# VH-VL binders against Translin-1 (tsn1), part 41

Target 1, 220 residues: Translin-1 (tsn1), of Schizosaccharomyces pombe (q9p7v3)
Amino acid sequence: MNKSIFIQLQDQIDKEHSIREKLTAEVDLLDEKLRVLQLLLANCEQNLENQEEILEALEIIKSKTRGLAELASNFPYYKYNGVWDRSIQKVVYLYLLASWTGRLDKSLRPTYSLLSLSEVGQILQVPVFPEESTFHLSIEQYLHAVLSLCSELARQSVNSVISGNYHIPFEALNTIQKVHSSFQVLSLKNDSLRRHFDGLKYDLKRSEDVVYDLRIHKLV
Below, E stands for the ipSAE of ESMFold2; O stands for the ipSAE of OpenDDE; V2 stands for 0.75 times the mean of E and O plus 0.25 times the DockQ between their complexes.

## First folded at step 18 (VH-VL; framework fv_praluzatamab)

Design y3 (from y1 with light chain Q27E L55E G56V D58N A60F K61S T99L; at its last look DockQ between E and O 0.02; V2 from the best seeds 0.00; counts 0 for: pae E 14.3 > 2, grease 19.7 > 18.9, off the site)
Fold by ESMFold2, look of step 18:
Structure y3 (fold): chain C 220 residues (1-220), chain A 120 residues (1-120), chain B 112 residues (1-112)
Amino acid sequence: as target 1 above (220 residues)
Amino acid sequence: QITLKESGPTLVKPTQTLTLTCTFSGFSLSTKGVGVGWIRQPPGKALEWLANIYWYKNKYYSPSLKSRLTITKDTSKNQVVLTITNVDPVDTATYYCARSRYYVWDFDYWGQGTLVTVSS
Amino acid sequence: DIVMTQSPLSLPVTPGEPASISCRSSESLLYSWDYNYLYWYLQKPGQSPQLLIYEVSNRFSGVPDRFSGSGSGTDFTLKISRVEAEDVGVYYCMQADELPYTFGQGTKLEIK
């Protein structure tokens, strides 16, 4: 009977909408915390007073990322990964930024380097490189996060000159240069990732200009 | 203010090469983040993207047409040229050029379009 | 290729009434930080397309407040809160997440 087939299709459509609603609600809660952490990390002022807030936000984000991973593991990864993909990119990005700036722990010692995808997975306690059907941090999410880090480092280079922190522009340029050279050897199949990478030259130029201005004005 | 205009032949025979020129004003391809794209619309059908070119000469082509398409620019003349080789009646369409903002990924200002008919 | 599927394909509306157009992508468009690669265009009769909405929900310059966009992932919606006679034409969604950039098949909005 043709009606039976269409009723079954409608039931599946309703089920998929329900799953997306559950996942979206969890992602929205995560996004709220991501916005808070992003604001806290945007000010490169070496303000030790907000470190406790940053550590708290990192822990909440880790907890929510774990919760999302557990919920999402009940469903086919590639059918629903679009719900969380951008938010997980931001999680990875903010952990990279926290590490680079020395805000990932109480040491307050900047690494001026990138956490690997494996290290991010270990810190968040979320799988990397797993079977297609389970929740994981993907290479593409990590690569997008690295590119977003470069944009933020270029921005912070400008602000750090204003605040008198002349070391930061040199470290930012070094990081952006390494990312640029590493991406040059990649074969990027994802057009979104390729377009994101195409913008890296803007960040590189901006960072180069800051360093050049410091040398011309003899603030080195 | 910002304007684009397509020019080229209106009638082309199968196997020939179609060359279309987009002439624009109100912006320059030397400006960071600026590009021009080509989109076509077969009569009575949906829009089909063809190619984009940006200020760094970074070029993007529709994969199914890539072997037949060439997009180039002349920044000093405010022109972008699209070439389609070995045309076929299926290439009959209105061809539009449009400005593209690289960091937004849109087509914000469009030309009037030019109808190209491919027939034997 | 990412397939963009619009519904309805034809949308007759009484002036002053709301209208809603759906666009679904065959793959998620959430690969980027602050960017969703979904756009809406209007092609009025006898005219070239014009940009209405970029990045899901941002109105382009000069677009009236009655137009709004929403959605994420694979499901996107363009709403017109009160349709006016000047809104007649074909509405296209577009994705720019991967090559080729693809448009929906179009929704023809017409006044009853």
Scores: ipSAE 0.005, ipTM 0.439, lowest interface PAE 14.3, mean pLDDT 85
Fold by OpenDDE, look of step 18:
Structure y3 (fold): chain C 220 residues (1-220), chain A 120 residues (1-120), chain B 112 residues (1-112)
Amino acid sequence: as target 1 above (220 residues)
Amino acid sequence: QITLKESGPTLVKPTQTLTLTCTFSGFSLSTKGVGVGWIRQPPGKALEWLANIYWYKNKYYSPSLKSRLTITKDTSKNQVVLTITNVDPVDTATYYCARSRYYVWDFDYWGQGTLVTVSS
Amino acid sequence: DIVMTQSPLSLPVTPGEPASISCRSSESLLYSWDYNYLYWYLQKPGQSPQLLIYEVSNRFSGVPDRFSGSGSGTDFTLKISRVEAEDVGVYYCMQADELPYTFGQGTKLEIK
């Protein structure tokens, strides 16, 4: 065995490791900001008192995402995407949630509506479409984010009832129903996505139950 | 008032490069959600989308023509330029530029169009 | 590419009568879940196309209320409740669900 071959391999390993470390560092910074925004958006019914903080957090996340995109664009996407997939999924999720709850610029989409992948890409100023070989928002990330949104909406629908906001469960149900119907026509090949989709049935049922209870009590 | 106007050669020889300019007023490509697209229509035929450019960096091309198309913008001049390389008689058409609303994905205002004939 | 199929291709109409144009997509238009990216344009004789309907059912500014759009999935319809002489031209449906944006063949509306 030629020792030189192993030296070359080690060099490649070191290079790859260095790249992953750089990417991970950026992702860690992003994750920290994502946690902040997640806390801010934890309740849809919160007063607009924290709106300025939400907008600031959104801008920071946008900046961090763009920075990551720029860095990642120097490397093969499919070699390193494992470093940021979950974090980027969360970015998309939080922007979907912010838009749905009316915390994002209403000129983009009406409240209680779902942003498309292309719209999210444009907002974040990062590329979309899976055919690109550089950094992009993937369809899988978006679909996961949508499913996460549905879960969150189902959760918050219950809380909204407690707060006396009885229109939220209806809007949540409407969104979840639309997502459910849309996903049924998709040929999902990703196992993780399939598993996550299975959870949607439960979220739908939860939302239906909340709305049903409201109707029984003549609150809606 | 929103207006768009196409300009460029009306006659081009095969294999040459066609350069069309869209000059617009009443809106700016610095505005979020605003873009400009190019659509062509061969004589007596249907409309064909070619390319879009928006206020940021996003450009979209027809996949079948991507290798021949280049779309650029000069925000300061309110101009969008479309370049088509290696033209063929099949590229003979009326070329329209139109304003595109990104979040609606429509073309809400159109230029009058310019007829370009590709002939030897 | 998504193929847009219009019917009929020729539509002679008597003034005052209703008209209906169908547009069918080869694939379901569900990219944004809440919205269908289907549009209707009218090209009057000797003029450039003009937007009539955006996102299936929304009338563009200045479009008379006699125009209406409906549909979902793969089947869409443009209706004119009472056709007027000024409605003469070629109607096109367009999808913007995916690239490339594609138009129908066009429906030529003429007065009988």
Scores: ipSAE 0.005, ipTM 0.541, lowest interface PAE 10.8, mean pLDDT 89
ESMFold2 (binder alone), look of step 18: mean pLDDT 92; pTM 0.947

Design y4 (from z4 with heavy chain V104T, light chain S32E L55E T99F; at its last look DockQ between E and O 0.05; V2 from the best seeds 0.00; counts 0 for: pae E 12.3 > 2, grease 18.95 > 18.9, off the site)
Fold by ESMFold2, look of step 18:
Structure y4 (fold): chain C 220 residues (1-220), chain A 120 residues (1-120), chain B 112 residues (1-112)
Amino acid sequence: as target 1 above (220 residues)
Amino acid sequence: QITLKESGPTLVKPTQTLTLTCTFSGFSLSTKGVGVGWIRQPPGKALEWLANIYWYKNKYYSPSLKSRLTITKDTSKNQVVLTITNVDPVDTATYYCARSRYWTFDFDYWGQGTLVTVSS
Amino acid sequence: DIVMTQSPLSLPVTPGEPASISCRSSQSLLYEWDYNYLYWYLQKPGQSPQLLIYEGSDRAKGVPDRFSGSGSGTDFTLKISRVEAEDVGVYYCMQADEFPYTFGQGTKLEIK
């Protein structure tokens, strides 16, 4: 057996592992900042004084997302995109949430509206063109982010009633209903999105129950 | 009331093509999120998923059988057709069609099944 | 392919007594919202399968409340709190986490 062939294969394995380690380290730093922004946005209705903190966190996440995009563009996209896929999905989700709640400065949409994939890409200054091998936001990431937004809107709908903000549950229900209707026209090729979408029924039910309770108790 | 019924030959010879038709009522394949799947059960053995077809033209096949399977639909006739090429005695089974709910991934209404024997 | 393993394969039960059937998958079936892509079907003697439980624990329409599904990840259980004569048949679990969808070997429930 020629051992140099196996040494060459091992060198390739080591190179790929090193690339993944570099990308993972950058993703881990991004994830830390995503956790901060998620916390800030979870209670933004009850804490109106946190707007500057939210804007700072959004700026940091945008900067780190662009840095990751520059690093990742040195390597084959589809070989390594699994390293950042979930984290970029969360970036998109948090920008959708910030825009929906009126906390995203210079959003391209009014409060209670959804940004499109293209609009998110424009705001983040990251490509959304899937035909190139360079880093980009994918349709799958965006669709998962929209579904995650609906889960959070259902949760915030409950909290808004506790705080006495009765308009939020209606806007949340309206958004969740529109997402539910829009997804039903899609022909999804993978089970991950189908499974995520199937769970939307629980968010829809929860949001419907909140609105129903408000009407029965004449709080609206 | 939702019903499905399988029809086709009960006996086929090895190498032939098996064609099965599912005729259903009480639902339409024009309804978003609705489809029909095929499942078979060899005598005395467990169930085996074969293929699904849904309202939009999306089709899914068991990977191990994909080269031999074709699923088609005729929405106006409420029919779904499954063909299996180059059959072998291992394809002997009761074949069921079932309504599939695309978003919950289940089979909530099943036909009565039709036994197909592949023998020389 | 995800392998689904059921136990026991044969389950004789006295009417009125509880019954429990286990299903284990070769990989996790858990997804968001803590539900699982695990399904239970009953095939009564001489009949087609019928859906009992979908998404791990949700009862299909018309299924009596004596049937319950539980478990998460790789280990799942179907429980019948009080077996009736009409519950006789073969019970199958199925995963729908990835293609191909696969079934367990079946558990034959009989009245002894």
Scores: ipSAE 0.000, ipTM 0.512, lowest interface PAE 12.3, mean pLDDT 86
Fold by OpenDDE, look of step 18:
Structure y4 (fold): chain C 220 residues (1-220), chain A 120 residues (1-120), chain B 112 residues (1-112)
Amino acid sequence: as target 1 above (220 residues)
Amino acid sequence: QITLKESGPTLVKPTQTLTLTCTFSGFSLSTKGVGVGWIRQPPGKALEWLANIYWYKNKYYSPSLKSRLTITKDTSKNQVVLTITNVDPVDTATYYCARSRYWTFDFDYWGQGTLVTVSS
Amino acid sequence: DIVMTQSPLSLPVTPGEPASISCRSSQSLLYEWDYNYLYWYLQKPGQSPQLLIYEGSDRAKGVPDRFSGSGSGTDFTLKISRVEAEDVGVYYCMQADEFPYTFGQGTKLEIK
């Protein structure tokens, strides 16, 4: 056994570890802000008093995401993307939710509409499609985010009824139906995504049930 | 009412740098959802998109011309500037600036255009 | 880059008759199943381009109802129900699904 070979391997291992640590540090900072925004958006249709805090959180998350993108661009994407995939997925999800609920600037997209991956990329000022070798928002991250949005919309539909916002369940159902129909034409090859998609039918059912209840009670 | 007007040299020599300024009124680049784009049209040819700039810091360039293009904005002056380096006779065209709506991604208001000829 | 292909390139029309222009994209312009990022512009002789249709089917402000846009995915059509003399010019389709934005070759509409 050539000891020199092992020294080289150890050096590579150490280098990779160092890179992962740096990336993880940035992701941890991002995750902290994501938790804040998630809490702020938990019932955002009920009270707009926290709008300034939401906007501030969105800007911070944007800044952190861009910082991560810059750092990550120095390294092979597919070697290290596991470090930030979940966090970036959550970033996309929260921006989708903020936009859908009208907490993001309405000039970007109407309330109760879905931001596209391209639009999210533009908002965050990060690449989406062209350079797979560098940091980018992936289709998989976006699709996961959309499914997460649907789950959240189904959840908030129930809460909105309690608060007397009877239009929200209808809008939520409409969005979930569209997403469901759209996903049916996709050839999903990712197991995680397939499993997540399997949950969508339950979200759809929940949303339908809420709307049905509203109709039978002549509330809509 | 919204208006845009292109200004700059109408004659440029090869290898020189072309600087065009778009001065607009009726809207502001401080307004979210608003941008300005540059489109050119060689004589007798089709339209070609060059670059976009928005109220946020994002800039977009034609990939084929990216190395030669720079787009900047002065919000306080309601101006957008396009710079093209190392011009060639092939860059001879009418250059338009237009307002770009982020919501719809269209160009809804256009300047009158300025003809720029690149010749020795 | 997305390639936009228009047909025909020349369109002579008798006033009062309908006109139709086709635009095909090299990839689908339908995003998230709701929006087609396809636009139609008219450039009248000696003038700047003007927006006619945005997002495939919506008429821009001030555009007469004789203009209509239709289609989805990769195939789009601009129709003029009754062509008028003022409709003379070059029509361009444009995609804004992704950068770079790209235009078709243009269709020159002329009066017979």
Scores: ipSAE 0.005, ipTM 0.515, lowest interface PAE 11.2, mean pLDDT 89
ESMFold2 (binder alone), look of step 18: mean pLDDT 92; pTM 0.942

Design y5 (from y1 with heavy chain Y103F V104D, light chain S32Q T99I; at its last look DockQ between E and O 0.04; V2 from the best seeds 0.00; counts 0 for: pae O 14.1 > 2, off the site)
Fold by OpenDDE, look of step 18:
Structure y5 (fold): chain C 220 residues (1-220), chain A 120 residues (1-120), chain B 112 residues (1-112)
Amino acid sequence: as target 1 above (220 residues)
Amino acid sequence: QITLKESGPTLVKPTQTLTLTCTFSGFSLSTKGVGVGWIRQPPGKALEWLANIYWYKNKYYSPSLKSRLTITKDTSKNQVVLTITNVDPVDTATYYCARSRYFDWDFDYWGQGTLVTVSS
Amino acid sequence: DIVMTQSPLSLPVTPGEPASISCRSSQSLLYQWDYNYLYWYLQKPGQSPQLLIYLGSDRAKGVPDRFSGSGSGTDFTLKISRVEAEDVGVYYCMQADEIPYTFGQGTKLEIK
């Protein structure tokens, strides 16, 4: 090519931009569905009437995620992962929440249990930790999702008490305690994860407070 | 009834490619949570896991042998194929295919095994 | 790789007596404090391996109740309450906590 170095660089920039636009378009579609599922799961323990809608949303999200994975597999993962990291984290989070609350296939994991990264990968039919060069669910995404789950569980604990579901706070506390203990043994080098983990202690405290309140009021 | 059966050459020369086929019945690789794995056992030695394939796209290989191993499935034929390239006498072993339950991560049904000898 | 270490490697037993096999892993196999990715297999003479115990303590289908698995973390034990002649073979522990799956050296149970 008889193009100047700068023209060549501009061409590369344009190509990269085009790729990012394509990826972003897919992520935007995914995000729309994620918002729907998030709303459906906001009080999922209290209302089982929306189970069909939840399942449908889960399937759509799975399909969109797989589509994104297929598209992303054509490009270097490390170059473009910033486009979908947050969204994929949310995907993982919502599947964790759906499973924990018993809205996902119960044959996969018992209610009030935590799906592993591998299990989430299998459910979504996307790779986990196999090849860093291709699209995959990352450990960082999973860990963020777990922390997000804990925050949500703490929130829902309060709501569950209001609804008269007094067992939920105990299950939530148990999960948060286990997560907290697990994270303490991890050597986190990611600043974002560190910051997010710092918030876990508050979630734990909130969850404990709810349980204590239940005891004080002799509701349990 | 669940059954698995290994088939392929029983004698292979060094540097050649070994292709083993596992034909199974009583289950399908289209079923969630189901997979097939390959395990080998050199004469008089312990078991060694080689590879797993599941209903989904993920494949697992022994890291030490990954460069030589390829596992594929034909769901319609209820077959799983393992290919080992550049074989050496050290690859002489009885090769087993077994059904793997993903969520339990066990091998609950095994084939009878096929002895493969690598010799010049 | 996770290293699985069995002991003893040879186990002569009188019929009717109990037997115990130990398996140690180089890393914890405990998952979320609930179960362990530890498995026991028996390979009878001239036969393929067969699953005895999965997830540390769960007995596989068709396995007699004289077999039991116990332990957690890195230390596991397979027990046979009363050894029978049909129990002769090589016992293997296996971990499936991470790739690659790895087996112990095997314990050969023989009748005295």
Scores: ipSAE 0.000, ipTM 0.505, lowest interface PAE 14.1, mean pLDDT 90
Fold by ESMFold2, look of step 18:
Structure y5 (fold): chain C 220 residues (1-220), chain A 120 residues (1-120), chain B 112 residues (1-112)
Amino acid sequence: as target 1 above (220 residues)
Amino acid sequence: QITLKESGPTLVKPTQTLTLTCTFSGFSLSTKGVGVGWIRQPPGKALEWLANIYWYKNKYYSPSLKSRLTITKDTSKNQVVLTITNVDPVDTATYYCARSRYFDWDFDYWGQGTLVTVSS
Amino acid sequence: DIVMTQSPLSLPVTPGEPASISCRSSQSLLYQWDYNYLYWYLQKPGQSPQLLIYLGSDRAKGVPDRFSGSGSGTDFTLKISRVEAEDVGVYYCMQADEIPYTFGQGTKLEIK
C-alpha cells in the first residue's frame, strides 16, 4: 500500500531524531566539563594550587570524548558530525592550552610548544586520519583550536604582566608569530576558517604591544 | 613620499587577459606588515576589492573572481602585477592599486587609477 | 559576503553645518575583541579615494579632527562637525573583517 511507504519514512524520521537526541545529550554533558576546564586554565598562572582540579577535568573530558566516539561510531559520521563539531574543537583547544601552559600530565611536548593534530589524537586516543567515515578529530577542528589558542595566549599575555610574570608575553608572541607564518601558506577553503584566521592579526598585534610595552618600561 | 601608479592597456577585448602593473615608491614589500591591493570601480558605481599581496608572499583574492585573478610581486622592482583572465565587458572599470597595512587592513595610499575598457 | 549599507545616499549640506553618514553591516565587524574592521574613504570629484578613518575610529594621517568615526558591531557613523567646501565628494565605508572585503554604495555629499 502507498501508506506503507510513508510509515517507513516516519520510522526513519523517528530513528534519526532519537540518534540526534542521544548524541546531543552526550555532547551537552561534555560541554559542561569543557566550561569547567576552560575556567581553570584561564587563571592557571594566577592559581598554581588548582593543578589536581585541572588534571581531573582533563581526565573526565578524555573519558567523555572517548564515550562520544564509541556512541558516534554506530552511526554515519558525516550525517551527525555537526552535533559535536564545535565541542570537539574546544576539546582540542583546551588540550593545546593545557599542554602549552605546562598543566597537561604526560604531554608529548615541552611547555610553550604546540601539540600536533596527531599528538592530540594520540593523547585522547581518538583517530585523526580516518580510513573510513568514522568518528575522528578533523583538520578543521584542529586549525580552529590553534587559532583559539592564540587568542587566549594574547589575553593571558596581558594578564601575566599584571601578575609580574614577564616571560609569558615573549613565549606567547613567539607562538602566535609561528602560527601566523604557518597559516599564511595554507590553502583555506572554508569561510569560517578564513574569518577566524583573519582575526589572528588582532592577537598578533595585541601580543606585540605587550612585549613592546615591557621593553619600553625596562621590565625585561 | 609614498606614491603608487597603475599601468596597463586601456582597451582589451573579451576573453583576453588583462595585465596591470602597480609601480610604487617610498616603501618596500620587504617590510613586515606591508602589502599592495587592487580595487576597481566600474563607471558610476561603488568600489570593489579584488586582491591583496603582502610581504610574506601571502595572497588574498575576492572569492567570486579567484579563478580568474593572479597577483604577484617583484620586490626588487617595487612592482605588483595583477592578471585577470578571460575578461568580459563587466570588467570595465577604473583599476586602483593601493598600499595596505596588514595589521590595520586598510588602504592608506592609492594610485591615481587607470581606466580599462573591455569591448569588442 | 558582508553587505554594507550606507544612509543617506545623497547628503546636501550648508557650509559650516554638521553632517552625519551611517553605515550598517549585515553582520558584526567586531571580531573576537573590541576592534572593528570598519573604514571610511572619501573620493573627491575626479580623484582617487583617500583614507579618512581606519579601525572604526582612528583618523588617518593628515585628516582634520572635524572628522570622527564611531559605532561598533553593525552600526557605524562618520561625522563632520563643520562641513567645508573641500569635503564634497562620495564617502564610502568598507569592512575588512571577512573576505571579500566590501564597500558601501557611497554617500554623495554636496553643498546646497
Scores: ipSAE 0.006, ipTM 0.488, lowest interface PAE 13.1, mean pLDDT 87
ESMFold2 (binder alone), look of step 18: mean pLDDT 93; pTM 0.950

